# Designs tried in a protein design chat: VH-VL binders against Ureidoglycolate lyase (DAL3). Part 14

Target 1, 195 residues: Ureidoglycolate lyase (DAL3), of Saccharomyces cerevisiae (p32459)
Amino acid sequence: MVTVVAETLTKESFEEYGTIISPDEEISRMQNLEKGANQGTAIKLLQVSQVENKSTSKVPNWNLFRCFPQPHLNRVFTQGSNQAISHSIKVLEKHPCSTQTFVPMGRTSAEVAYLVVVAKEIGNKPDLSTLRAFTCLGNQAVTYGLGTWHAPMIVLGKEEHLDFSVLIYESLDPDRPEKDCVEEHYSDGDVCIII
Below, E stands for the ipSAE of ESMFold2; O stands for the ipSAE of OpenDDE; V2 stands for 0.75 times the mean of E and O plus 0.25 times the DockQ between their complexes.

## First folded at step 7 (VH-VL; framework fv_sotevtamab)

Design z2 (from y1 with heavy chain G101Y; at its last look DockQ between E and O 0.02; V2 from the best seeds 0.00; counts 0 for: pae E 19.9 > 2, placed apart)
Fold by ESMFold2, look of step 7:
Structure z2 (fold): chain C 195 residues (1-195), chain A 121 residues (1-121), chain B 112 residues (1-112)
Amino acid sequence: as target 1 above (195 residues)
Amino acid sequence: QVQLVQSGAEVKKPGATVKISCKVSGYTFTDYYMHWVQQAPGKGLEWMGRINPNSGGTKYDPKFQGRVTITADTSTDTAYMELSSLRSEDTAVYYCARDRYYKYGYAFDIWGQGTLVTVSS
Amino acid sequence: DIVMTQSPDSLAVSLGERATINCKSSQSVLYSSNNENYLAWYQQKPGQPPKLLIYWASTRESGVPDRFSGSGSGTDFTLTISSLQAEDVAVYYCQQYYSTWTFGQGTKLEQL
């Protein structure tokens, strides 16, 4: 049995598993804010997240995920607080041939909107000794690194759903579905997150 | 109604520190940059620095040689400007001013009433 | 560091007459990508904070009388008061916000 406590998503805390798009974090680190993009109405930050492609496709897919919170997660959560809510992870998956970026839509920067659960690989399975979980704000996006094991997206909050735009390179070969996604399954209670 | 209300006038000796407050009402404090501007008696306006109240990020004019510290307390919707190692030439009125657009750093649409700081022996 | 220079330092204008105040920047404050001038004008009366009159060089702030207008582009800008009123006696400042925030030295407008 493995149990981890969820922690706040930051660029630093996630660095072993991938990259994130975290606007407020990026802006707060800027030493000189200039609005030089979009004809003077925008701040443009380049290459804030890393995309990799080892698939057969040279063009990525934008997929849409509408994700729903489980009943025990359909409540308000706060960053860095422990609400003593346990959540069992039944599946970890990886995308061996591409990074995968999830961009949430429809939640504010003030809301804890989703939970990201990740692990590094050992052999061809998740290394549960590296398992970590992160609470994510509605304005933060996550890019899972190539081959990073992760749980399917877990929605937090009182809203009925959270939509994500998802960027991934996919081969979409019906004869070789493992090129796009590999799964590892767990029994109830074997892998738990305290949120 | 949008208001920026500053703390009252201060008399200080050279070498002392002054901390001026600017309390915000009538808008969401964390949505706009807050600027501080110095005006010596009979002189023009000089920009001192600004804060993003949402992130706490600051930028300062080098003229104040690291003596200025701008902070924001989002629990009380109050910005502060602290000026240390005061000199007689720091005698001035100090204004807080709201940026029109916090993300873009434009002109200043709302100003506090000003705080006179007098530095004398 | 963009230096803003106003002219004249002071002027006296009769009620009902036109007042013209010039502002020159040491480098262009026109951003070519959006074709906007990052320039503002403020009015300041004795014992009062500055009041924003004009931004984007020519856009009048809400509640500012129509007699105030701004013009110019690049490095040369003008504030015009078409018909001076007694309440317009004040010091006027230009400000650039293209790179950091810099004010002109001010122009004192007096009633003749």
Scores: ipSAE 0.000, ipTM 0.423, lowest interface PAE 19.9, mean pLDDT 87
Fold by OpenDDE, look of step 7:
Structure z2 (fold): chain C 195 residues (1-195), chain A 121 residues (1-121), chain B 112 residues (1-112)
Amino acid sequence: as target 1 above (195 residues)
Amino acid sequence: QVQLVQSGAEVKKPGATVKISCKVSGYTFTDYYMHWVQQAPGKGLEWMGRINPNSGGTKYDPKFQGRVTITADTSTDTAYMELSSLRSEDTAVYYCARDRYYKYGYAFDIWGQGTLVTVSS
Amino acid sequence: DIVMTQSPDSLAVSLGERATINCKSSQSVLYSSNNENYLAWYQQKPGQPPKLLIYWASTRESGVPDRFSGSGSGTDFTLTISSLQAEDVAVYYCQQYYSTWTFGQGTKLEQL
């Protein structure tokens, strides 16, 4: 049995697993500011997240995910709270040939909106010794690196749902689904996240 | 228990069409691909084609393309292989075989008992 | 079209001795994304359908005796019977399922 405590998502903490789009972090650390369109009413930061494609597809898909919090997660979460809610992970997946970016829609930095669970790989399986979990704000996006093991999206909060715009390259080969997604399954309680 | 039961031996004349069946039991028919394999007397195994019983999607070896038709009846959990324009070279034992697919590690783990088709004048 | 070539075509081995059958693919059947070899071995006895022995090049199918083992990666594979038993006399086939499905020509294993 593996148990990890969720930590706060930051650019640095997630660096080994992919990249994030964290507006508040980016703006606070910006060095090469570029004034965007609308006559200077916007800040434009370039290449804030890394996308990689090794699939046969030349164009990415923008997919829509409407995710629902599970009952025990359908509550208010705050950063740094000691609520100690346990959540069991039943599957980890990876996309061997594409990064996958999740952009939450309609949420703000004022709320902890979703949970990210990731792991590195060992022997073509998730290395649970590297398992980490991150609480993510409503205005933070995550890009899972190529081949990064991760749990399907887990949403938190009292809202009915959380929508994500998801960017991914997909081969969509019905004979070789593993080109797009590989899964590793776990029994209930084998992998637990404390939120 | 999981098993594939094929229809009985067939004797056909050249130019005729044969249709053999493969009835599955012991598992969900639509969860696995069904393949057909030809084996001429004293010869090796040759893949003919496969069907996804769930979608009806088929794939054929070019050698048999145009003469072979693989179908599936989900109401009876039965796969069919129809071979037309029979010739003497089609005399063989024909096997249906379940493909475990990626979900279960691929490979043909369950085979029918085989159906002998003899093509003679 | 991946061509599978087995060697030898036939071999005779004494009971209790090691039997080795080789299989070569014209192209690699190793999938880089999952690092698995899409290679299987089958045993066929007269009047019977083939029986799955090994899949993923080295994983024994349930119920298969441990004297059977598969090894290799990429384009070169080997089926080994560590100690031949009388019931092991059969024709053995390798199969790739990396791109479509193709079989080797078979290897006839006899008792010496």
Scores: ipSAE 0.005, ipTM 0.560, lowest interface PAE 11.0, mean pLDDT 92
ESMFold2 (binder alone), look of step 7: mean pLDDT 92; pTM 0.948

Design z3 (from y1 with light chain S32D; at its last look DockQ between E and O 0.08; V2 from the best seeds 0.00; counts 0 for: pae O 12.6 > 2, placed apart)
Fold by OpenDDE, look of step 7:
Structure z3 (fold): chain C 195 residues (1-195), chain A 121 residues (1-121), chain B 112 residues (1-112)
Amino acid sequence: as target 1 above (195 residues)
Amino acid sequence: QVQLVQSGAEVKKPGATVKISCKVSGYTFTDYYMHWVQQAPGKGLEWMGRINPNSGGTKYDPKFQGRVTITADTSTDTAYMELSSLRSEDTAVYYCARDRGYKYGYAFDIWGQGTLVTVSS
Amino acid sequence: DIVMTQSPDSLAVSLGERATINCKSSQSVLYDSNNENYLAWYQQKPGQPPKLLIYWASTRESGVPDRFSGSGSGTDFTLTISSLQAEDVAVYYCQQYYSTWTFGQGTKLEQL
């Protein structure tokens, strides 16, 4: 059994698994690649996340995910909460030929909105020793790097659903689904996240 | 009880195609990888490939790549292994085997009874 | 691919005596992070499918008699039968599942 405690998502903490778009963090450390925009009514930061494509597709897909919190996760989560909730991960997946970016829609930085669970790879399998979980704010986006093992999106909160705009390159070859997605399955309780 | 039941023995001519089945019972078919293993008469075990029954994703040994096709029917909890362009060297017993995954050491704990495929002129 | 090599190819042991089968991998199958060896042992009797005996190099599968034990780490592994019984006559295979899946060539254990 593997158990990890969820930690706060930051650019540094996620660096080995991909990249994130964290507006408040980015703006707080602004130095380079910043430009005024919209006649001074906006801040534009360039190249805040990395996208990679090794698939046969030349054009990425913008997909829409409407995700629903599971019953035990359909509650308010706050940073620093002492109420620990256990969540079992039953599958990890990777996209060997494309990064995958999740951009939450309609949430704010005041909300802990979703959970990211990731792991590195060893022997073409998830390296559970590198398993990490991150609580993500409503205004943070995550890009899973090429081949990064991750759980399907896990939504937190009292809201009925959370929508994500998802960017990914997909071959969509029915004969070779593994080119787009590889899965590893676990039994209930084998991999647990404490939130 | 957990078991894998394979289809019966096959006799084929060179150049033909054989498709054998492996029916699962006693556990959730889509939760575990299904592997196929070849064993020629009097010889050792040789891994052929595996499938994720949930996604249909497959991985093959290069030796069989191009001739083997592993599929899964989730509606019947049945895995299939199809081997084409049969040759005499393909005469063997073929096993399906369940991979228990990480918690249980990724070993093959449940095996089918085997299917003998004889390739002869 | 990781090549698994067993030794000996065949072994004859008297009843009640110790049987030792070795397995060597061309590459380490030890995962340092969790200190587990991705190595299994199987027993196969004539006309039957293989039976899982040991996984993680040293953990006995449920129902396997105590006389069977697995040891080793990295690239060198050993299956030991402390006191050979008549029903232990079979072919034994080691298997790595660290990277893809490969078997040793098998060791035929006979009664002397």
Scores: ipSAE 0.000, ipTM 0.531, lowest interface PAE 12.6, mean pLDDT 92
Fold by ESMFold2, look of step 7:
Formats: sequence, structure tokens, C-alpha cells
Structure z3 (fold): chain C 195 residues (1-195), chain A 121 residues (1-121), chain B 112 residues (1-112)
Amino acid sequence: as target 1 above (195 residues)
Amino acid sequence: QVQLVQSGAEVKKPGATVKISCKVSGYTFTDYYMHWVQQAPGKGLEWMGRINPNSGGTKYDPKFQGRVTITADTSTDTAYMELSSLRSEDTAVYYCARDRGYKYGYAFDIWGQGTLVTVSS
Amino acid sequence: DIVMTQSPDSLAVSLGERATINCKSSQSVLYDSNNENYLAWYQQKPGQPPKLLIYWASTRESGVPDRFSGSGSGTDFTLTISSLQAEDVAVYYCQQYYSTWTFGQGTKLEQL
């Protein structure tokens, strides 16, 4: 059995699993907040997250995910506090040939909106000793690195759903689904997150 | 135990159509792909196409495209291969074969006994 | 389209001796991410359907004698019969399943 307590998502905490788009962190690091883009109305930060493609496809997909919270997760969560809610992970998956970016839509920067669960690889399976979980704000996006094991997106909060725009390169060969996605399954209670 | 039993030999005239059946027993028909393979007399194996019996989705080798139709009847656990506009070069033994999916390779572990189709005038 | 080429087309081997059959693919059938070679070997005796011997290039199918072994990676593969038995006289085929399914042209193994 593995149990981990969810942590606050930050650039530093996630760096071994991929990259994130975290506007408030990025802005807080700037010495000058000059609005030098978009005719003087924007601050432009370049290359804040890495997208990589090792697939045979040159054309990425933008997918739409409408994700629904399970009943025990349909409640308010606060960043940096332990809610003592247990959630069992039934599947971890990886995308061997592409990064995958999830951009949430419809939640504010003040809301804890979703949970990200990740692990590094050992052999051809998730290394559960590296399993970590992160509470994510509504204005934070996550890019899973090539081959990073992760749970399907987990919605938190009182909202009926959370939509994500998802960027990924896919071969979409139905005869070789492992080229796009590999899964590892777990029994109830074997992998748990305390949120 | 696990069996793929094909329909019997056929003699056809050029331009006709043949439909070969492959009846499954000993496993859940919809869990695995079914493939069809042609072998002309004294020649090697040629992959023709496959079906996912669960969805009915098919894929064909281009050399048979337009003349071959593969179907599955989940109520009788039977796959079919229909080859139309027969010509003398279609004289061959036709096999159905199962693949067990990723864990055991997408290789063909169980084969039918083969069906000889002879095309002559 | 991945072309599979076997060599030799035919060989004759004395009982108890080693037989070696080669298979070459026109492009790699090794998938880097899972480190598997998408290749199988089959045996076919006259009047019978093919019988699966090896999958994932080197994994022996259940019930196949250990005198059969597969080796190689990427584009070059070998089926070895370490000590030929009379019942091993057959035609042998390699098959790739990296992209669609294609067979080699076959190698006829005869007893000397």
C-alpha cells in the first residue's frame, strides 16, 4: 500500500515530472512589470512550459475534457491545509511519445480546482516510491513530461464540472494503443491520496 | 477448448463471390481481434485484414481493398470474410486467426483449419 | 509499409545439428518507449495452419520446446533451432506487427 498527502503545486515541486504554467509564480519573480506587449497592455512571458513530440505525427491535437468530481470530492478545498479526505487511485497512465498539457477553464486563481497525481518510471511501470500529488489552482496548467506516469484528472470543488483544453501529439492507431497511452491498474486502497 | 472452425472448401467461377465463416468457441469472441490470411498454393502467408468484433471496426491490406469485406456476428460468435470479383489468382487457402493483444504480442496464437477456395472456369 | 525478408529461402540440416534462419525488416520494429521488438515466428507443416513459436522477438509461446529461440533487435532477427528433430521439418515465417501485419516470404527447412 502507498499513501501520500497532497502538496501545493509549484514550479519547483513539479520539476521532476514536467513543467507548469503558473502565472502568479512567474510574475512574482519579475524585477520589472513593464507592459511591453500587445500595444502596451500585456506582459509576455516566453516558453513557460515545454512541449515535446516523439511521435510520428507532426500535427498535435487539442482535446476537450469535461471532468466531473466524484461525490466525496464535491466540496471546498483550501491550498495548504489537509482536509483528511482519502481518494483511491485506480489507474496511472503515461504518454510515451508526447508531453500532455492540461489547461483548466472556468475556475478563478483563488480556487483549488483539481488534483494532479504523478510518478516517475522504474522498469516499465510507475515507481510508487516517487508518487506525489498536488492541489492545483484554477489558473495553473500542467504539462506532463514525456513518459511521466499520471492519474486521470481529478476535479475538486463544489462546481458541477471542470473543463480542460488538452494539447498532445497522438498517433491514433487503434491497433497500437500503447503508442499513445500505457496504463497500470491498481486495486481499491492500494494507492491513496490524502487531500 | 479454444477453437476456430472454418466453413468448408469452395469451388467458384471467375467473377463470383465467396463468403467464408470462422466460428469461435472457448473464449469471449468480442475480447480479441480476428484476422484473415491468404496462402496461395505453394506460396507464403499474406495478411488480408482484421476486425474488432466488439466494435465491428475493420482494417484491410490495400491489395485486397475494395474486394474484401470482413464482418462479425456476435450473436453466433462467428467472423466472416467475403471476397468478391474472384479471379484465378484468388485460388488459395484462407485462414482466420486470433491475436491476444499487447501482453502476448499482436501475433496470431490460434488459427482456423483453413478453407480452400478454387477459382476455375 | 514494412517489408520482411527472410534468408535463406531454403536450407537442409542434419538431425541433431543447429539450424539458423534470418529475418530482416525494412525499418526498425523496436519501439523505444517499451523496448520491445514487434516480431513473431511461425512454423507451418504441409496441410496445417501456421503455429506460433516466438513473439516479442524472443519470448517462446507456451508449449514450444526450448530448442527454439529467437534473438535480434531493430531490423535483424534470427530463429535458431539448437538441435534439429525430425518433426521440425517445416516452413518458417517471421512476422512484424509494429505497423499493420506483414510476413516474411518463408524459409523451408529440410532434413539432410
Scores: ipSAE 0.086, ipTM 0.660, lowest interface PAE 5.8, mean pLDDT 91
ESMFold2 (binder alone), look of step 7: mean pLDDT 93; pTM 0.949

Design z4 (from y1 with light chain S99D; at its last look DockQ between E and O 0.02; V2 from the best seeds 0.00; counts 0 for: pae O 12.3 > 2, placed apart)
Fold by OpenDDE, look of step 7:
Structure z4 (fold): chain C 195 residues (1-195), chain A 121 residues (1-121), chain B 112 residues (1-112)
Amino acid sequence: as target 1 above (195 residues)
Amino acid sequence: QVQLVQSGAEVKKPGATVKISCKVSGYTFTDYYMHWVQQAPGKGLEWMGRINPNSGGTKYDPKFQGRVTITADTSTDTAYMELSSLRSEDTAVYYCARDRGYKYGYAFDIWGQGTLVTVSS
Amino acid sequence: DIVMTQSPDSLAVSLGERATINCKSSQSVLYSSNNENYLAWYQQKPGQPPKLLIYWASTRESGVPDRFSGSGSGTDFTLTISSLQAEDVAVYYCQQYYDTWTFGQGTKLEQL
């Protein structure tokens, strides 16, 4: 049985698992501003997240995910809340040949909008000793690195759904599905996240 | 026990069509791909094609493309291989074989007993 | 298509002696992400369907005697019978399942 407590998503905390797009964090530490963006009405930051492709596909897919919070997660979550909720992870997956970027749509930094659960790899399986969970704001995007084990998207909040634009390279070969996605399954309660 | 039982030997004339069956027992038919393999007398094994019994999706070797049709009947747990426009070179034993898939290490672990198809004038 | 080439085409070995069959693929069948070789070995006796012996290049199928072993990686593979038994007389095939499915031409193993 493995239990981890969710922590706040930051660029540094997620560095071992991929990259994030965190606008407020990026702007706060900004040193190189590209001037002249939209005639002075925008701030432009380049290469804020890393995308990698080792698949046979030359063109990435923009996919749409409409995710629904599970009943016990269909509530308001706030940073620093003392009300702990337990969530069981039943599957971890990895994309060995592509990064996967999730960009939430229609949410703000005022919202804790989704949960990211990740782990490193050992012996071609998730290393649960490296399991970490992050609460993510509505204006933060996450890019899972190549081969990073992660749970399918977990949505938090009172809203009916959360939409994600997802960028990924996919071979879509039904004969070799492992080239796109590998799954590891767990029994209920074996892997738990405290939110 | 898990087994694949194929239909009996066939004798056909050139230009005819043959359809052989492969009945599955001992496992869930739709959980595994079914392959067909040709073996001419005294020759090696040659992959012909496969079917996903769940979706009906097929893939064929280009050598047989256009003449071979693989189907699956989930109500009877039976896979079929139909080969048309038969020629003498099609004289062979035909095998159905289960593919274990990635989770179980791929490879063809269960084979039918084979069906001899003889094409002669 | 990945072409599989076995060597030799035929082999005669005395009982109790080691038999070695080689298989070469035209391209690597090693998948770097899981470090597995998509390679299998089959045994076929006269009048019988092939029997799976080895998968993932080196993993014995259940029920296969310990004297059978598979080795190799990438493009070069070997099936070894450490001590030939009379019942081991058969034709052996390697197969790649890395991209589609292709077999070697077979190696006939006879008793010397």
Scores: ipSAE 0.807, ipTM 0.909, lowest interface PAE 0.6, mean pLDDT 95
Fold by ESMFold2, look of step 7:
Structure z4 (fold): chain C 195 residues (1-195), chain A 121 residues (1-121), chain B 112 residues (1-112)
Amino acid sequence: as target 1 above (195 residues)
Amino acid sequence: QVQLVQSGAEVKKPGATVKISCKVSGYTFTDYYMHWVQQAPGKGLEWMGRINPNSGGTKYDPKFQGRVTITADTSTDTAYMELSSLRSEDTAVYYCARDRGYKYGYAFDIWGQGTLVTVSS
Amino acid sequence: DIVMTQSPDSLAVSLGERATINCKSSQSVLYSSNNENYLAWYQQKPGQPPKLLIYWASTRESGVPDRFSGSGSGTDFTLTISSLQAEDVAVYYCQQYYDTWTFGQGTKLEQL
């Protein structure tokens, strides 16, 4: 039995599992002079997330995921507040040959929109002693590092769905599906997140 | 008792078509891939292609692409390999073989007895 | 395309002696993420279909005598018969299944 309490997604908290694209964090860390010195219609931030390719493909895919909240998660969540809602994780997966970036579409920076659950690896399996969960705002994206174990995306909120643009390098060999994705399955109650 | 039983020997002229059957018994036909392998007289084994009997999905070696058609009839638990535009170098024994998937290494654990196809003018 | 090259093309070994057959792939068939080598070995006696001996490079198929063993990793693999029996006279093939399926050219094993 492993239970973890979800925490707020930040660059530092996620560093062992990958990188994130977190606009408000990035902007808030700019020096006041730099922030106010922009003369155009945009602020450009470079190299905000790392992607990596160990697959045989030289060209990444942009996939579209339409994700649906389960009934007990189809409610309003607030960042930094413990809602005391228990959610059982039945699958952790990894992408052994590529990072994977999920960019949410259709939610604002004022909304907690999804939950990310991650673990490091031990002996080709998830190391549950490193299991962590993060509440993510609608304007935050995540890039899972190579071989980072993670749950399939878990949608939070009142909306009927949350779409993601997903960047990943894939072999897409139907004869060797294990090259793109490896799964570990858990029984109800074995791995739980308090949101 | 798992068995793959192939149709009998065939004699064909150049330019003809041959269709070989491979009848399955002793396991669920749709659970495993079926492969076809060519072995010319006195030579080694060459992979031709495979079918997923559940979906009908196929993959072929480029050497045979365009001339080979692999099919499956799930009502009779029988796989077929059809080779068209036959040439004298297609004279060979043809095998069907079962692949048990990732857990067992995608290796071919059960083979048919082989079907000799002779192409001569 | 991954080319599989066996050596020697033929060998003769006395009964009770060790027989060693080498197989080299043109590219690595080791997938580091699952730590498996995508390689099999087959035995083919005259007039018979091939028989699976070894899969995942070193895992013996059920019913195969323990005198047969597979070893190696990456690009270099070995089939070893620790004490040759008369019934082991056959042609032996390696096969990779990392990318499609390809066989080595075969090694004919004869009794000295």
Scores: ipSAE 0.167, ipTM 0.674, lowest interface PAE 5.4, mean pLDDT 91
ESMFold2 (binder alone), look of step 7: mean pLDDT 93; pTM 0.944
ESMFold2, look of step 9: ipSAE 0.013; ipTM 0.588
ESMFold2 (binder alone), look of step 9: mean pLDDT 93; pTM 0.952
OpenDDE, look of step 9: ipSAE 0.000; ipTM 0.518

Design z5 (from y1 with heavy chain N52Y; at its last look DockQ between E and O 0.50; V2 from the best seeds 0.00; counts 0 for: pae E 6.4 > 2)
Fold by ESMFold2, look of step 7:
Parts: structure tokens; sequence; C-alpha cells
Structure z5 (fold): chain C 195 residues (1-195), chain A 121 residues (1-121), chain B 112 residues (1-112)
């Protein structure tokens, strides 16, 4: 059995698993906030997240995910409970040939909107000793590093769904599904997150 | 006993169409991919395409795309390969073969006996 | 398209001697994420369909005698028959399944 407590997503805390797009964090570190792009109407930050492709495709996909909260998580937020929530992880997956970026849409920067659960690899399986979970704000995006084990996106809050734009390079070879996604399954209670 | 039984030999004229059957017994037809392979006389093996009988989804080698149609009838546990616009170089033995998936390396473990198609004027 | 090239085209071996057949792919068929080589070997006797011998480059199919072995990685593979028997006279094919399915041109093994 492994249990971890969810922690706040930051660039530093996530760096072993991938990169993030975290506008408030990036802006807070800048010395000069002059609007020097788009004819003086924007601040441009370069290379804030790293994309990598080892697939056979030269062209990435933008996929759309409409993610729904699991009932026990949704009930806690709609009822306003302050008590800790235990959430059991049934699957971790990896994309061995590409990074994968999830950009949330439709939530504000003031809301915790989703949970990310990640692990590093040992022996072609998740290394559960490195398992971590992160609460993510509605304006934060996550890029899972190449081959990073992760849970499917977990929606938090009282809304009925959270949409993501998802960038990934995929082979989409139905004859070789293992090239795009590898899964490891767990029984109830084997891997738990405290939120 | 797992068995793939193909239809008998065919003699065709150039420009004709042939349809070869491959009847499955001894396993669940919809669980495994079915492939078709051409072997011209004195020549090697050439992959033509495959079908997943569960969905009917097909994939073809570009050399045969547009002339070959692979189908599956799940009510009779039978796969079919139809080759149109026949020409003399299509004279060959045609095999159906089963693929057991990732665990067994997508290798072809069971083959039909083969169907000789002869194309002559 | 991955081209599979076998060598030699033909080989004559005395009964009881070792036979070695080589197969080279134009691109690596090793997938590093699962550390598997996407390669199979087949035997075909005259008038018969091919018979699967080896998959995942080195795993013998059930019922295949242990005198047959496969080895190699990446682009270079071998099929070895440690002690040739009369029933081993056949044509042998390698096959890659890393991307689609393609066969080598075949190697004819004859008794010397």
Amino acid sequence: as target 1 above (195 residues)
Amino acid sequence: QVQLVQSGAEVKKPGATVKISCKVSGYTFTDYYMHWVQQAPGKGLEWMGRIYPNSGGTKYDPKFQGRVTITADTSTDTAYMELSSLRSEDTAVYYCARDRGYKYGYAFDIWGQGTLVTVSS
Amino acid sequence: DIVMTQSPDSLAVSLGERATINCKSSQSVLYSSNNENYLAWYQQKPGQPPKLLIYWASTRESGVPDRFSGSGSGTDFTLTISSLQAEDVAVYYCQQYYSTWTFGQGTKLEQL
C-alpha cells in the first residue's frame, strides 16, 4: 500500500516529472513586466514548457478531453466539507514516445481545478516510492515528461466537467497501441491520494 | 483444434475478380486479427493486409490498395479476400493467417492451407 | 517501409552440423520502451504453409524443437539450427512487425 498527500503544483516541485505552464509563478519571477510584444499589448515568455517527440509522427495532435469529476470528489466540493478525502488510483499510464500537455479551459486562476498524480519509472513500471500528487489551479497547464507515469486527469471542484486541450505526438497505429500508451493497474486501496 | 480452411483453387482470366474464403474453427473468430499473404510461384511471402473481425477494421499494404478488399462475416466465422482487376503476376498461392497480438509478437501462428489462383488468358 | 534482407540466399549443410541464417532490417526493430525486438522467423516446406518458429526475436513457439534458436538485436538477427535434421530442409523467412508486416526474401536451406 502507498498513500501520498496532495501538494500544491509548482515548477520546482514538478521538475522531476515534467514541466508546467504557470503564468502567475512565471510573472512573479520577472524583474521587468513591460508589455513589449504585440505592439505593446502583451508580455511574451519564451519556452515555458518542453515538448519532446520520439514517435514516428512529425505532426502533433491537439486532442480535446472533457473530464468529469468522480462522484465522491464532486460531493465534497458541492457540500463544502473541509475533511480530507481519500482517492484510490486504479491506473497509471505512460506515453513512451511523446510528452503530453494538458491545458485546462473554463476555470479561473483562483480555483483548484484538477489533481495530477505522477511517478517515475523503475523496471518498466511505476516506481511508487516516487509517487506524488499535485493540486492544480485553473490557469495552470502540465506537460508530462517523456515516459512519465501518470493517472488520468482527476477533476476537482463543484463544476460538472473540466475541458482540456491536449497536445501529444501519437503514432495512432491500431496494430501497435503500446507505442502510444502503456498502463499499470491497481486494486482498490493499493495506491491512495489524500486531498 | 484450431483450423483455418480456405476455399479451393481458382483459374481466372485477366481483368476478372477472385474471392477467397477462410473459415475459422476452434477459437473465437472476433478475438484475433486475420491476415492475408501472397506467395507467387518460386517467390517469397508478401503481406497484403489484415482485418479485425470484431470491428471490421482493415489495413492494406499500399501495393494492393485499391484492388484488394478484406471482409469478415461474423455470423459464419469466415474471412474473405477479394482481388480485382487480375493480371498474370497475381498468379500465386494466397494464405490467410491468424495473429495472436502483442503477447505473441504479432506473429502468425496458424495459417490456412493456401489457395492457388492462376491468371491466364 | 522496413526492408528485410536475408543472407545467404541459399545454404547447404550436412546432417548434424550447425546452420546459421542472417536477417538484417533497414531500420531498427527494437522498441526501447519495452526492450523487445519485433521480429519473427518462419519455416516453409514445399507445398506447405509457413510455420512459426520464433517470435520476439528469441522466443520459441510452442512445439518447436530447441535446436532452433533466434538471437540478435536492433537491425541484425540470426536463426541458428544447432544440429541439422533431414526434416529441417526448407525455406526460412524472417519477418518484422515493428511497422506493418514485412518478410525477408527467404533463405533456402538444403542438405549437403
Scores: ipSAE 0.013, ipTM 0.626, lowest interface PAE 6.4, mean pLDDT 90
Fold by OpenDDE, look of step 7:
Structure z5 (fold): chain C 195 residues (1-195), chain A 121 residues (1-121), chain B 112 residues (1-112)
Amino acid sequence: as target 1 above (195 residues)
Amino acid sequence: QVQLVQSGAEVKKPGATVKISCKVSGYTFTDYYMHWVQQAPGKGLEWMGRIYPNSGGTKYDPKFQGRVTITADTSTDTAYMELSSLRSEDTAVYYCARDRGYKYGYAFDIWGQGTLVTVSS
Amino acid sequence: DIVMTQSPDSLAVSLGERATINCKSSQSVLYSSNNENYLAWYQQKPGQPPKLLIYWASTRESGVPDRFSGSGSGTDFTLTISSLQAEDVAVYYCQQYYSTWTFGQGTKLEQL
């Protein structure tokens, strides 16, 4: 049995697994403004997240995910909450030939909106010793690095659903689905996240 | 028990069309790809094409593209292979074979008994 | 298309002796992401359909005697019968399923 406690998503904490788009963090660290950003009505930062493609596809897909919180997760989560909720991970997946970026839609930094669970690889399987979980704000996006093991998106909150715009390169070869996605399955309770 | 049972031998004239069946039992027909393989007398195995019964999606070897049609009837758990414009070179035993897919290591683990198609004037 | 080439085309081996069949692919059938070789071996006896022996290059199919073994990686593969039995007389085929599906030309194994 592996149990990890979710931590706050930051650029530094996620560096080994991919990149994040964290507006408030990025802006706070900003040294120079991009010239001419919407005639002075916007701040523009370039290359805030890294995208990689090793698939046969030349163009990425923008996919839409409407995710629903599970009953035990359909509640308000706040940073530093004293109520620990346990969530069992039943599958980890990786995309060996593409990064995958999740951009939440319609949420703000005022709420913890979703949970990210990641792990490094050992012997072409998830290394559970490197398993980490992150609570993500509604205005933070996550890009899973090439081959990063991760759980399917887990949404948190009292809202009915959370929508994500998802960027990924896909071969969409039905004969070789593992080129786009490889899964590792776990029994209930084997891998648990404390939120 | 899992098995594939093919239709009986066929004798056809050049230019004719043959349609052979492969009935499955013992597993969920729609969960696996079904392949067809040709073997001329005394020769090796040659992949012809495949179908995913769940979607009806097909893929053919270019050698047979245009003459071969693979179909699946999910109501009867039966796959079909139709070969048109038959020629003497099409005289062969034709096999249906189940593909286990990625999860179970691919490969063709279950084969039909084969159907001999003889094309002669 | 990936071309599979077996060697030899025919082989005669005495009972109890080792039989070795080689298979080469024109391209690597090793997938780096899962470190698996998309290679299978089949046995075919006269009047019968092929029988799966080995998949993933070295994994023995259930029910296959342990005297059968597969080895190799990338482009070079070998099927070994450690001690030939009379019932092992057959034609053997390698197959790649890395890209589409192609078979070797077959190796006829006879008893010497």
Scores: ipSAE 0.700, ipTM 0.871, lowest interface PAE 0.7, mean pLDDT 95
ESMFold2 (binder alone), look of step 7: mean pLDDT 93; pTM 0.950

